# VH-VL binders against q9nrl2r1430to1533, part 30

Target 1, 104 residues: q9nrl2r1430to1533
Amino acid sequence: GGVHELSAFEQLVVELVRHDDSWPFLKLVSKIQVPDYYDIIKKPIALNIIREKVNKCEYKLASEFIDDIELMFSNCFEYNPRNTSEAKAGTRLQAFFHIQAQKL

## First folded at step 1 (VH-VL)

Design p2k (framework fv_pamlectabart)
Fold by ESMFold2-Fast, scan of step 1:
Order: structure tokens, then C-alpha cells, then sequence
Structure p2k (fold): chain C 104 residues (1-104), chain A 122 residues (1-122), chain B 107 residues (1-107)
């Protein structure tokens, strides 16, 4: 493999980031923008953090990577009511992820 | 034209009080968080505090919470900073700055006033 | 509080050169970092927000990069009007904090 090859995890993260429904997940929720978020969500995570972990080779097993992505969706559904734009985006992106994760 | 204009600065004696104003024009003032930032002569920028678009949430730098009060009047498009128990160390140019946050994107402080000088001296 | 450390304190450069300014956070601030330019006697001017997005009207020679704890502001092909003090700022967590600034001066 060359310096231009992307790992399976990096390819999947790139696909998630490029998805139309990734907007709620691109960055950690700001304490300024949503002050009560961190009172409710105990293990915050976002795609930029997951991508950094992939680039640093911090995932040794596919299950560890999948667990972080699933935590991200779990946090979304815990904080955001079912009928919000965030929850709807999360539902669609999670379905997309489940299809792509079959390749791992 | 989007602008913020500070006023109310001047010379005060130690222990005194002063109220600064920041007048907004050219945008919907009630849609934005607004911050106060100060800068002592020849020194860097120091955040004082901010107020939410509705005025219901106010956050302060911990060292300044007991002596400064931020408020706003959306009907008048005006932000205020009430400063009490002033000391020489409070001498600075005081800026107001528009802070705009979106649920999926952040914009930082994109519009700044020209500043108003507060000098605390006997 | 999150401490923002800028380096160098002063950078001496010539017009046409490339300048890179460093900003380090004491803990992760994700991409919630802005950069400001300040000239003597003037208010700060927004340059970059969200670590890498240029503010409206800012020339393409200004670019920001970084995430987590390490951020850089790059000015390609320095112009005479670029000699100023540059501040980084995090807006992820309260209190909001600025770096001490990097002064760009003529060599």
C-alpha cells in the first residue's frame, strides 16, 4: 500500500462526512451553542474526532471504530427529540452507516 | 451597513462605577449573541462576557462576574456593560462584538465596534 | 480554563514571504477557533472562523488549518498591509480565551 491509499475506516468516515445528513455530526457540540448538552451527554464525540483517531491509528479493531460511530448516533437520539431535524438526519445517516459497515 | 458603536467610556476614580453602551445597526440585533472584550494599553484581548439573543443567558469571565453586569434592550438595539468597584487594572479599551452561532456551524466574532476607552486613575 | 498559547511572540518577515503563526490549546477545542488581525489604534478584524473558514472580504492569501489542540494561520506572499498583531481565540468552552498574540513586523 502507498501513501495515497485510504484505510477502510478512513474511506467510511469520508463517505459519512460527505453525506447530506452529516451536518449535525461534523464537530463536537459547542458548550456555548448548546449549554446543557454536556449535562445530558456524558461521552461526547463527533466525526472530526473519529477521523483524527483513524488518522492516528487508534482503532485496532473494527468493533472499536463501530462503537464510536454508534456512540455518536446514540448521543444524537438521547439529546434531540424524535421529530427534530437533527434526529431525522441521524436516523438517515445511521441507516447509511449500517449498510457501509457491512464492508468492514 | 452592519455596525456596532460603543460609548460611555471616560476617566473614573478607583472604586467608581461606569456604564458602557453598544449601539447596533444594520442587522437584526435580537438574533445574535453579543460579547464584551477588553484590551489594556499595549496588551492582548481579554473576554469579559456575553449575552444570548433573548437576554435570558449571560456568561462572564469568572474573575469579572462579581463586578460587571451585561444586559441588553432589544427594542433599542443596545447592549450594556455595568462596571462597579473599578480598579486601575480595569483600564482598557472595551469592545462589543457580534457573535453568531448556528447549530451545525460557528462564525466567531465577525463584527466589532471601534471601542471605548475606560481609564481608572486618581 | 483553556489556555491558548501563540508562538512566536514576534515574527520578523519581508513582503512577499510566507508567514506561519502557531496557536496551541491546552485541551481539545475541536475546530472552534477564530483568528483576528489588529493594527495599532484599530479594532480587531475577523480573519478566520471555524479553524479554516475565511471571513467575508478576507483575501485568499490568509488560510487557517488545524483541529483539536494545534492550529496555524498562514499568510502567503505577505503584503505591506499585513504587518499587524494576530490573535487566536477558542469558542468551544467558557470562558472564551484568546492567545497573547503574534506580532508580525518588517525585517
Amino acid sequence: as target 1 above (104 residues)
Amino acid sequence: EVQLVESGGGLVQPGGSLRLSCAASGFTFSDYYISWVRQAPGKGLVWVGEISSSGSTINYAPSLKDKFTISRDNAKNTLYLQMNSLRAEDTAVYYCARDYLESYYDYGMDVWGQGTLVTVSS
Amino acid sequence: EIVMTQSPATLSVSPGERATLSCKASQSVSSYVAWYQQKPGQAPRALIYSASTRATGIPARFSGSGSGTEFTLTISSLQSEDFAVYYCQQYDSYPLTFGAGTKLELK
Scores: ipSAE 0.000, ipTM 0.616, lowest interface PAE 11.7, mean pLDDT 87

Design p2l (framework fv_pamlectabart)
Fold by ESMFold2-Fast, scan of step 1:
Structure p2l (fold): chain C 104 residues (1-104), chain A 122 residues (1-122), chain B 107 residues (1-107)
Amino acid sequence: as target 1 above (104 residues)
Amino acid sequence: EVQLVESGGGLVQPGGSLRLSCAASGFTFSDYYISWVRQAPGKGLVWVGEISSSGSTINYAPSLKDKFTISRDNAKNTLYLQMNSLRAEDTAVYYCARETYYDLGSEYFQHWGQGTLVTVSS
Amino acid sequence: EIVMTQSPATLSVSPGERATLSCKASQSVSSYVAWYQQKPGQAPRALIYSASTRATGIPARFSGSGSGTEFTLTISSLQSEDFAVYYCQQYDSYPLTFGAGTKLELK
């Protein structure tokens, strides 16, 4: 909850957005470009949605913020085979997130 | 025109250290993962490791991770390989090679430097 | 680590003939295989990626095929400039690994 927690969430989201491997996670997957995505993934999420939730003070606890980030990675690994560019980017970004999240 | 130019190779005694550089031009250096790949005389290609666009993530071949350190300076468009405790088996031409992660299945080495020869012997 | 095995080690052919080079992975790499050409004293040159996609500027006589564990590079009408060493590489999983190479030489 507090100002310090919000500042930490804002900083971490900015770091994730600027990371080399953020490209699969910046926006929700297009239904037109990937029509089967929403048949497989039931709780879609992306960094732009998480950032909006941070700005609206919707996260009261660090655990709620971490849960949304982890859901984003879980969706990536569920939809994308291990050998895809998306899955490889996801594994690297998730490792980076786990290091940075220790500061939350 | 994409260019990668390696430098810093030469003759070094066993147990010695060297730092190799790879100077990049003709593209936005900070947008790309770049790898080091080595090739012993008359032998095949061996991947050493890679560094992410920002430099925050570095992946090494497991057999080499405690011996070599990869880093980059995006302001100088330069990639580095620090090599410590060199042995005769590290004698090779060292290449820097650019890869991409923004196109599906395009993480191959599209562009290579000319290589720099490191010889470890007395 | 995934081991890439190339065969034959050396292939002797004449200009105008067809050359077929094999590359086998110890585990499935899907289609994430690239092929490189290397001439003495030169850096490798990318030929094929994603098993079958030609890199920019690569002549149509070069073609790749395969998926899973078995991959092939074919050079249809061999030109004199094609005598070189050819390497396959998987980029499915870390560490990235190359085959030992196939040397294409004049018969």
Scores: ipSAE 0.000, ipTM 0.566, lowest interface PAE 15.0, mean pLDDT 86

Design p3 (framework fv_pamlectabart)
Fold by ESMFold2-Fast, scan of step 1:
Structure p3 (fold): chain C 104 residues (1-104), chain A 120 residues (1-120), chain B 107 residues (1-107)
Amino acid sequence: as target 1 above (104 residues)
Amino acid sequence: EVQLVESGGGLVQPGGSLRLSCAASGFTFSRYAMSWVRQAPGKGLVWVGAISGSGGSTNYAPSLKDKFTISRDNAKNTLYLQMNSLRAEDTAVYYCAKGYRSGYYYFDYWGQGTLVTVSS
Amino acid sequence: EIVMTQSPATLSVSPGERATLSCKASQSVSSNVAWYQQKPGQAPRALIYGASTRATGIPARFSGSGSGTEFTLTISSLQSEDFAVYYCQQYYNWPYTFGAGTKLELK
């Protein structure tokens, strides 16, 4: 067996997943629990989808990867009022992402 | 300020029906999910069911699904609970509760409740 | 359904003391837990949501912690107005469920 070599994008996604504030972003929002989410958010995305795209080498430019992460945060702030636990987690995780993304 | 005012409670015979109303003010009613929560005398809180902001989705406690129906009139800022086939165990204070967002979430504001008593 | 178990059923404390209330979920609810305070004859009042975020207007002496299955509500430096029943609730999955409550009473 071979050893998987982690890309810079994979390393950053792993850091985001491990962060305490990643819980709202790990997988897509449930249609059963929040049925109106998909009426409001037209381009849903989550860390599991982004990680899959990284693993399939679908990001050709760092900007494409950054755009998907920013879309994830944008969706969070669009749906969730700023005083919610989701929005607060998103704000902290986005700040962490901006620091880490400087390495890209 | 947010206000939720329940009405329609009272004494009803076993097997009877009752319709509760909740008048909402102080927020954009159609943008928030709403729930009914009941509490039997001296007992804890029990979730009855919820309706999304648009009214397009409803959810119920499994034991109450065939007995209770939640609806809303967004033009009138009013939430409803239709209660059928009432039994003594349905005796409780029924609270109207506002969801924190348009989907299903915790309840940030509650009405003062309306008492439903089921007895002969 | 997810069962929420609160302990103790009754906690006897004095003003100025610290109270710690526990809430256990039968399966993981992530951080989707809220805490409510209810005084006799009154509707419940939201205290905490997302396990640890204080609701608007709630004094800093109330704090929540936990994730997954174990959750705690802490009230530091109890005031006379804090003697009430406290309920935890999960809003992770349907049906939404509440704990049976912890009654905070004067020692």
Scores: ipSAE 0.000, ipTM 0.591, lowest interface PAE 11.5, mean pLDDT 87

Design p3a (framework fv_pamlectabart)
Fold by ESMFold2-Fast, scan of step 1:
Structure p3a (fold): chain C 104 residues (1-104), chain A 120 residues (1-120), chain B 107 residues (1-107)
Amino acid sequence: as target 1 above (104 residues)
Amino acid sequence: EVQLVESGGGLVQPGGSLRLSCAASGFTFSRYAMSWVRQAPGKGLVWVGAISGSGGSTNYAPSLKDKFTISRDNAKNTLYLQMNSLRAEDTAVYYCAKHRYSSGLYFDYWGQGTLVTVSS
Amino acid sequence: EIVMTQSPATLSVSPGERATLSCKASQSVSSNVAWYQQKPGQAPRALIYGASTRATGIPARFSGSGSGTEFTLTISSLQSEDFAVYYCQQYYNWPYTFGAGTKLELK
């Protein structure tokens, strides 16, 4: 019908944000709470930034959107040892993302 | 074509050390997490450990953390497994395996494996 | 760690028949399960990932299903080259763990 529907990218970001394991990814890591983070991670990103890019129609290809989500997970696994709650949450959320991303 | 070729296996005495190598080709090596997986004769697959694409993060099976070290040389497209304090129970074929993504997930490609035998 | 339990340990079937292999996780792994085929003297080969998605080049006779704790691999019309050992693996949480395998053998 004539009504603009949520984009596939927006629908997927909303599902990621609502996932129980999204907590490490909702906002940029705090420089005050984790001061060495930005010495190690050169291209920081989070779900709130990705959602803003979706809302501004900055992704022209599904691959660009997928690349930003994968950068977010790559940063998590680079900074956080694999046995941490952050890395465990990232592993589960990334697997959820990959299943959903097959629809893109 | 993605290829993974393991080398460095052989016979070692209990308490000995060995270093395995895996030569990778056909993909951008530094962008993918890599693992070692082992299989004892007649038994199933057991994950040994993983390393991130950049080499900045490693993770190990809890029982192997103290004696195995994974490293990589991205300039040479080579993955390594340093094995120390070897025991008879470490006898296995050791496989180099590529993860689907930089962070992990399932193994989309495997090498043919290299046999390590720990025996007196 | 998450324990993956495969059954049966050995399944004897004839060519042309349907084979059904079971894999159970000790806790929910969502859909984060892969299946691998291994022939004697060879490396494992990826068949299925995400519980139900066929890997590239895998014939349509292979199908996967399940979510949470119970997963199934089905081979709808068994071919002679399908006699092998099949492993399930969870990649939901580290350490990644495999089932002990199901050996598919000629009846």
Scores: ipSAE 0.006, ipTM 0.601, lowest interface PAE 12.1, mean pLDDT 86

Design p3b (framework fv_pamlectabart)
Fold by ESMFold2-Fast, scan of step 1:
Structure p3b (fold): chain C 104 residues (1-104), chain A 120 residues (1-120), chain B 107 residues (1-107)
Amino acid sequence: as target 1 above (104 residues)
Amino acid sequence: EVQLVESGGGLVQPGGSLRLSCAASGFTFSRYAMSWVRQAPGKGLVWVGAISGSGGSTNYAPSLKDKFTISRDNAKNTLYLQMNSLRAEDTAVYYCAKDRGYYKSPFDYWGQGTLVTVSS
Amino acid sequence: EIVMTQSPATLSVSPGERATLSCKASQSVSSNVAWYQQKPGQAPRALIYGASTRATGIPARFSGSGSGTEFTLTISSLQSEDFAVYYCQQYYNWPYTFGAGTKLELK
C-alpha cells in the first residue's frame, strides 16, 4: 500500500485506541505480572505495536493490517474466558472494528 | 513432582463454618490460578470458584457467591476455602485443582480431596 | 450457565472393544472442552483438553474430537484400567460446568 492507505490505517488505529473498550489492548501483557500468558499465546500483539507498524509503513495491504487486529482479538478470546471484563471489552471493540474496517 | 494436599474437612453442624487448606508443591505456586471443585457423594463434579496466581482476582459459581471465600498465601504455597453458613447440601468431597493459565485452562492436577459432612 | 449433557449414563463394554462417549453443550463452547477420568475413591485425572489434545502421559488409545456443541471421547482399544467414570467440562465461560458423567463398566 500507498500513503493514502496508511493514512486510513492510522485513522482506524486512533479510533480503536480512543474507544472506551481499548484498555486490554493498548500495550503488551506484562510477562512479570502475567507470566503464563506467553506460554499460551504464541503471537502476542497490541495496539501500540500495530500503530508502530503503521508508522513504519510495514503494512503493504489492508488485509495485513486487518490480520494483525484480528490476531489481537483472537489472542484475547483464547486467553480470557468469554464472560471476563477483558473478553467483554474485546467483543464490543471487535464489533466496532468490523464496522470501521468497511472503510478500508 | 506436582502435589496438592487438601486438609481441614470434617463434620460440622448446619449453620457452622469451616476453612479448608490446600498445600501445593512441585511448581511455582504464585504463577498459577487455583480452583476449588466439589463432589457430593455419588454425584458429579461442581466448580466452586477460582483465584488468580497473585490472589488479586476471584470468581465464584453464582449459587455459592456470598457464602464461600477463596484466598491464598503464596509465601506458604497454600490455597484456602472459607465456608460459612453451611447446609446439608454442602456435604461433599472438596478438591483443589491447578489451572494451567489464569481462568482458561483445564485442571491439569488435582488433590485427593477432603470430605466435609454437614449434619446434626 | 452453559449446561453439559453426557450420554450414555452407563456404557457396558469388554476389554479390546472401542468405547465412544458423547458430550453436548447447550451453546457453542468452541473447542474449550476437557475430559477427565475418575476411579472410585480417587481424584479426577486430566485426559484431554482443547477438545482433542491429549494431556501429558495419556495413552494414544484416548482421543477427543468435536467443536461447537458436540464432543466425543473415544477409547480405541479398551484396557482393564480404563473402567472408570468420565466427565466432560467446558472452560469457555464462567461458571465452569461439568457433565454428569458416563460410567464405563465391564460387560
Scores: ipSAE 0.000, ipTM 0.583, lowest interface PAE 13.6, mean pLDDT 86

Design p3c (framework fv_pamlectabart)
Fold by ESMFold2-Fast, scan of step 1:
Structure p3c (fold): chain C 104 residues (1-104), chain A 120 residues (1-120), chain B 107 residues (1-107)
Amino acid sequence: as target 1 above (104 residues)
Amino acid sequence: EVQLVESGGGLVQPGGSLRLSCAASGFTFSRYAMSWVRQAPGKGLVWVGAISGSGGSTNYAPSLKDKFTISRDNAKNTLYLQMNSLRAEDTAVYYCAKSGYYRLGSFDYWGQGTLVTVSS
Amino acid sequence: EIVMTQSPATLSVSPGERATLSCKASQSVSSNVAWYQQKPGQAPRALIYGASTRATGIPARFSGSGSGTEFTLTISSLQSEDFAVYYCQQYYNWPYTFGAGTKLELK
């Protein structure tokens, strides 16, 4: 991984953040508003954490970056019932991610 | 009722080209990523490639990237597969497959398939 | 690419029996595995996604389990219409890859 790879990760995270369906993923789920979330989800993650890791050059391989994004989606589908706006947003954003990540 | 109907298959000479179509109905086409999956006679399923709901991004099986192009016309609810430089090993039933809403790499609906035969 | 290996290639069973089909990934795919049923001359039909979630309209006798590298599809009480080829697929990473299939046939 070099500057080109880090630039690609940064560009992809920015595209994800700007996407209309990013709203469930921008920040960690509120413990006050969703108290059972952390009983179910053992490895919480969100786009702001992933973006910080990209900015600090913590991803050495594209696979590590992809794993964190996929964990984020996996958590969404584990916690949220299929018919929720969160799960629907996650499904559309994950499709967008899979195709954008072709450039990695 | 979700429906996917493929067309455009047929017999083609080696080195030839063919364009397949998939007509979609019963769902908001522009919201879903779509894929092509092929199956050679008596063989298993092989993913060809995918296109995002907007059509802005595509991705392909590495072995097929230089030969095949996926596109879509959201105004017509139609998915396309352009196939160039066809060889005998490209002989297969080609399926149009819709990505699931809950899990994007899984396919919740499939078309009936269209047969492409590459032979002299 | 991630290789999906299904076993056995053929399973011979009688109606009313339990069938257990195995699918192994060459590396961890978390729970990103789908199962499909295909009958001769027909398109594949979605059965399971997310390793264990049944697709819409799929009978309760079909169940999926597993995570990481080892996955199982179980049919608890075989009906005559269940004799078909079953494929597993990973969608953890591209290219998306399928197993070679397990053919379920009458004893």
Scores: ipSAE 0.000, ipTM 0.575, lowest interface PAE 14.7, mean pLDDT 86

Design p3d (framework fv_pamlectabart)
Fold by ESMFold2-Fast, scan of step 1:
Structure p3d (fold): chain C 104 residues (1-104), chain A 120 residues (1-120), chain B 107 residues (1-107)
Amino acid sequence: as target 1 above (104 residues)
Amino acid sequence: EVQLVESGGGLVQPGGSLRLSCAASGFTFSRYAMSWVRQAPGKGLVWVGAISGSGGSTNYAPSLKDKFTISRDNAKNTLYLQMNSLRAEDTAVYYCAKVYSRGYYPFDYWGQGTLVTVSS
Amino acid sequence: EIVMTQSPATLSVSPGERATLSCKASQSVSSNVAWYQQKPGQAPRALIYGASTRATGIPARFSGSGSGTEFTLTISSLQSEDFAVYYCQQYYNWPYTFGAGTKLELK
């Protein structure tokens, strides 16, 4: 991807990080605090990893960036029962992401 | 190999309290979530609640919230259920169960159960 | 909470027959349903998880199917050891909830 596309990805990641519902997604889940997470979730990802990939120019297409964000939400809903605070935050943040992603 | 052994059941009067224990062996206790499930005589299974491997998070059935507390001592490989304000309808066999993964099956190992009878 | 409804309450069958047990959720639980077998005086034993995946050591005659709100446990060619109570459970949302059970008894 071009410089313009990379700038757009960075702007969107910053908006996600600043959202009130980003707290479950800022960093990888702790193995110590949630020991069964990595047995269930085979492709763990978080906003800090996605942001680093943007900064290293690893996304060539908007679809690749969108896929990683959607994987993050998919992992949340796979691990966390729907009535948990994590799943509720994920539902709201995902809706916000879908609106913002229309800019891409 | 994996064993869960409940204890602490018995006869208790209405309004009383009781603490159940579950001694775990054969796996790294602190790495797995644990649960309590009860079954009244001749009735079905009822979720009581769960506790994370670290003990930092607990979750309860709404009808049992406020009267039951789940805790664990990872140094002793022991799970606890504190039961307060007991009523006749709390009479049941109480099972401890290992909760590993919601993606596979919620309870892979169960203890033999301990009977709690609430009667005057 | 999500209510799990099992039917029939009791099913009378003979060895060698096929048994079909129903489990219905009050709202969609995707495929997050497990089935357990319980014999008198014993703890429950896991049979099926994810609606259709057999647990380790469970004979091939046990099979599960369904998604959303309707689930089925099928036991083909019943053996004498299969007469027990069977429970379905959803693990889609907290609190986890069980059906009331289906008792499989000798005809």
Scores: ipSAE 0.006, ipTM 0.609, lowest interface PAE 10.5, mean pLDDT 87

Design p3e (framework fv_pamlectabart)
Fold by ESMFold2-Fast, scan of step 1:
Structure p3e (fold): chain C 104 residues (1-104), chain A 120 residues (1-120), chain B 107 residues (1-107)
Amino acid sequence: as target 1 above (104 residues)
Amino acid sequence: EVQLVESGGGLVQPGGSLRLSCAASGFTFSRYAMSWVRQAPGKGLVWVGAISGSGGSTNYAPSLKDKFTISRDNAKNTLYLQMNSLRAEDTAVYYCAKGLYKSSWYFDYWGQGTLVTVSS
Amino acid sequence: EIVMTQSPATLSVSPGERATLSCKASQSVSSNVAWYQQKPGQAPRALIYGASTRATGIPARFSGSGSGTEFTLTISSLQSEDFAVYYCQQYYNWPYTFGAGTKLELK
């Protein structure tokens, strides 16, 4: 059900936040610190936003939750070339997510 | 309005050196990565290299790493390309191109280019 | 290094027609592809990034698509000012590489 799905989403978000490679994803990119980010990235998202959506029961399906996490990684790889520390962290965290998401 | 103006191009003999400049205006120059891109007459675009906004990091096309050095003077809003040991194959229009805040992977604004001709 | 191959080298079309330009990567570049337009004697102009997102001010007749290794730039209802050379660029990995260009010419 809904309670089971919410518990699973909560657990996965917590595991992502605690992962060593979560640092680029914890909060929305600051427009002051990275002024052109929002000119390039049209649908910004971060783990704190996803966590809030989970807490407010805004995900009705596992696919909606997975789509938001994948959007977060897609944004990272669109803005940051694969050789950057951000993209390398994103690659490792995405692999971790794919393993965990098999349970959803 | 973002403007990039290259200068310093000209005729140089094989084995010679030349330094190109790019004067930037209309944006906070020190916050953005910059690149040089070259184009030989009648040929396509070739990325030369990039420099971070602070100047603390540079990346070059592997074939050009030992010949070319990119630097910047943020107080003067100027980007530089130092070219050494020039050969006929280095003849090209050299463009200054604006990157993103963190990396120069997408070039949203370009200068008009400056022609470098390597010939005896 | 990732090699970008554009085809055809030259495409002859008439105003009002649809032009389709191809760009192929030697390995997967996800959606990390940009397109540029260059008119004779001018600097390149950014058209598209992320394979399909139009740069600011670019007319809706320009559209990009593709992912992985195959990418397409489509220009619907060609205008006279669209006759130019078009370049694709991958930014998936350093060094950044461009295709050799496709020249759009009047038939």
Scores: ipSAE 0.029, ipTM 0.708, lowest interface PAE 6.6, mean pLDDT 88

Design p3f (framework fv_pamlectabart)
Fold by ESMFold2-Fast, scan of step 1:
Structure p3f (fold): chain C 104 residues (1-104), chain A 120 residues (1-120), chain B 107 residues (1-107)
Amino acid sequence: as target 1 above (104 residues)
Amino acid sequence: EVQLVESGGGLVQPGGSLRLSCAASGFTFSRYAMSWVRQAPGKGLVWVGAISGSGGSTNYAPSLKDKFTISRDNAKNTLYLQMNSLRAEDTAVYYCAKTRYFGSGYLDYWGQGTLVTVSS
Amino acid sequence: EIVMTQSPATLSVSPGERATLSCKASQSVSSNVAWYQQKPGQAPRALIYGASTRATGIPARFSGSGSGTEFTLTISSLQSEDFAVYYCQQYYNWPYTFGAGTKLELK
């Protein structure tokens, strides 16, 4: 698949961006507002970075795309306590992602 | 050098209360989530609960939620476990442990533990 | 609650041998599994996190593998100080849960 798969990745990223629980994930965490984040999270990523990689055709396999989305959620749960609004949003968005990823 | 030192353990009567402390040093205490883990004599490890670096959020093992409270005093670099309505099955060594990262993660450093014995 | 099941309960081995310890999760925990070593009268010591990453200061003979529901801890060329109880733990969901432990004992 190639081009067809990249279109599917773009559609899924758009659905994630539009989701009410996407707000913690839209952009990289601010180094100015949360400086300890980058001391703790060694592979930071966000939906805008993933979308840029999709648009540049950097994902050759669906597994690579899924790995980056899962890394984003893993970073959220690593940094944020489970009862925070960020972690709760991440839990709901991850469940939504798992359902939508079945289309891949 | 990370150090965690528990204190406050001892003998308590059934139905009694006890407060454990964990003195932390060698890292920026307020940045890291902290956990309590217990181990009954000759048995395995059981996670009690955790508190975020700021102290703004806590999470507990469901079976312990109604009788144990975790708190912290970041100015004193001290973690606390308030234990109420103690029963014989609460007899265990209680460990404090630091998460590797804020909020979640594995427990990278542990204190030596403090023994709580609940007996008549 | 995610249940972690370790097997065997006791593994009898000789120094210089390879030991493989199993840990199974009742549901997928991705790679969010840690391994701890505990010697009698001592606090647990972190060995592995993220299923396969060695903690600081842990000898190369300790290796972890697995993802999803099946995880293994392998100790190559066993040393006398490696005889201890080993616990796996998931930190994928609250509450955190540990396996019941595998006791590694001298044959």
Scores: ipSAE 0.000, ipTM 0.574, lowest interface PAE 13.9, mean pLDDT 86

Design p3g (framework fv_pamlectabart)
Fold by ESMFold2-Fast, scan of step 1:
Structure p3g (fold): chain C 104 residues (1-104), chain A 121 residues (1-121), chain B 107 residues (1-107)
Amino acid sequence: as target 1 above (104 residues)
Amino acid sequence: EVQLVESGGGLVQPGGSLRLSCAASGFTFSRYAMSWVRQAPGKGLVWVGAISGSGGSTNYAPSLKDKFTISRDNAKNTLYLQMNSLRAEDTAVYYCAKHPYYSGRYAFDIWGQGTLVTVSS
Amino acid sequence: EIVMTQSPATLSVSPGERATLSCKASQSVSSNVAWYQQKPGQAPRALIYGASTRATGIPARFSGSGSGTEFTLTISSLQSEDFAVYYCQQYYNWPYTFGAGTKLELK
């Protein structure tokens, strides 16, 4: 794997977490608040899980890290209609991610 | 005001096909799962099937899976039921009903007024 | 499929009386049971969901209870407008299934 890539992944996750549009992605969706989420979304993920994977050196390639971030956005757009605040936040955060991912 | 209005019912010959529509208003249609429920004259309620908010997931009563297809057009706020190979046993009032969540795995909070389908020769 | 059995089929009652309607599931459905009211010529109206939670706008005289396989709908002080057919439904598993209904009729 890459020690330098792990440092880059940590920096990118921190930037995503600090972004104004990260609120839908910080933690796994609550089953209490959204009871049907896990009936629709089969591979749930969130920034706290991705950051934990980075800290445990579970990403060996940049593509694996990017795949998990893209899965997070894919889940957002699958569950949330385009006109929701969640989907709009996801669209803006994904665009930000694509710009930052050019550094990887 | 949340409202569901069914249309497309009528008299059909055995073996025929019919497409029902359900026009939704007063809520964000794409956020909620929808179902079709039927009721034969003088009988109880029978669930036909459900479709998720995005339309990406559908579930049907096992006996009706091959005869009926549920779809939705979220841009038009309309739910559809395509009914094929109709028999006298399919004679019923067909209701569209809204689930309180995106998934069709929950109770119904709002019902339409129903549209009558009569299958007779 | 899960079978929902309602009893009695018909209940003859007078205004002001307490009515108790029973609903039994063939297997445990946890608290995933709803109750609906249907008047002649009308669509069903949601009364209770989650076995005991009243739907918006439903009067306090309607209450639901139960879990697992045994459920009840109680109308504490029957009003003239309450004469209707009442259906229970499980939404624990597909296919969703309804009871055959209990008809409340004027004594």
Scores: ipSAE 0.005, ipTM 0.578, lowest interface PAE 11.2, mean pLDDT 87

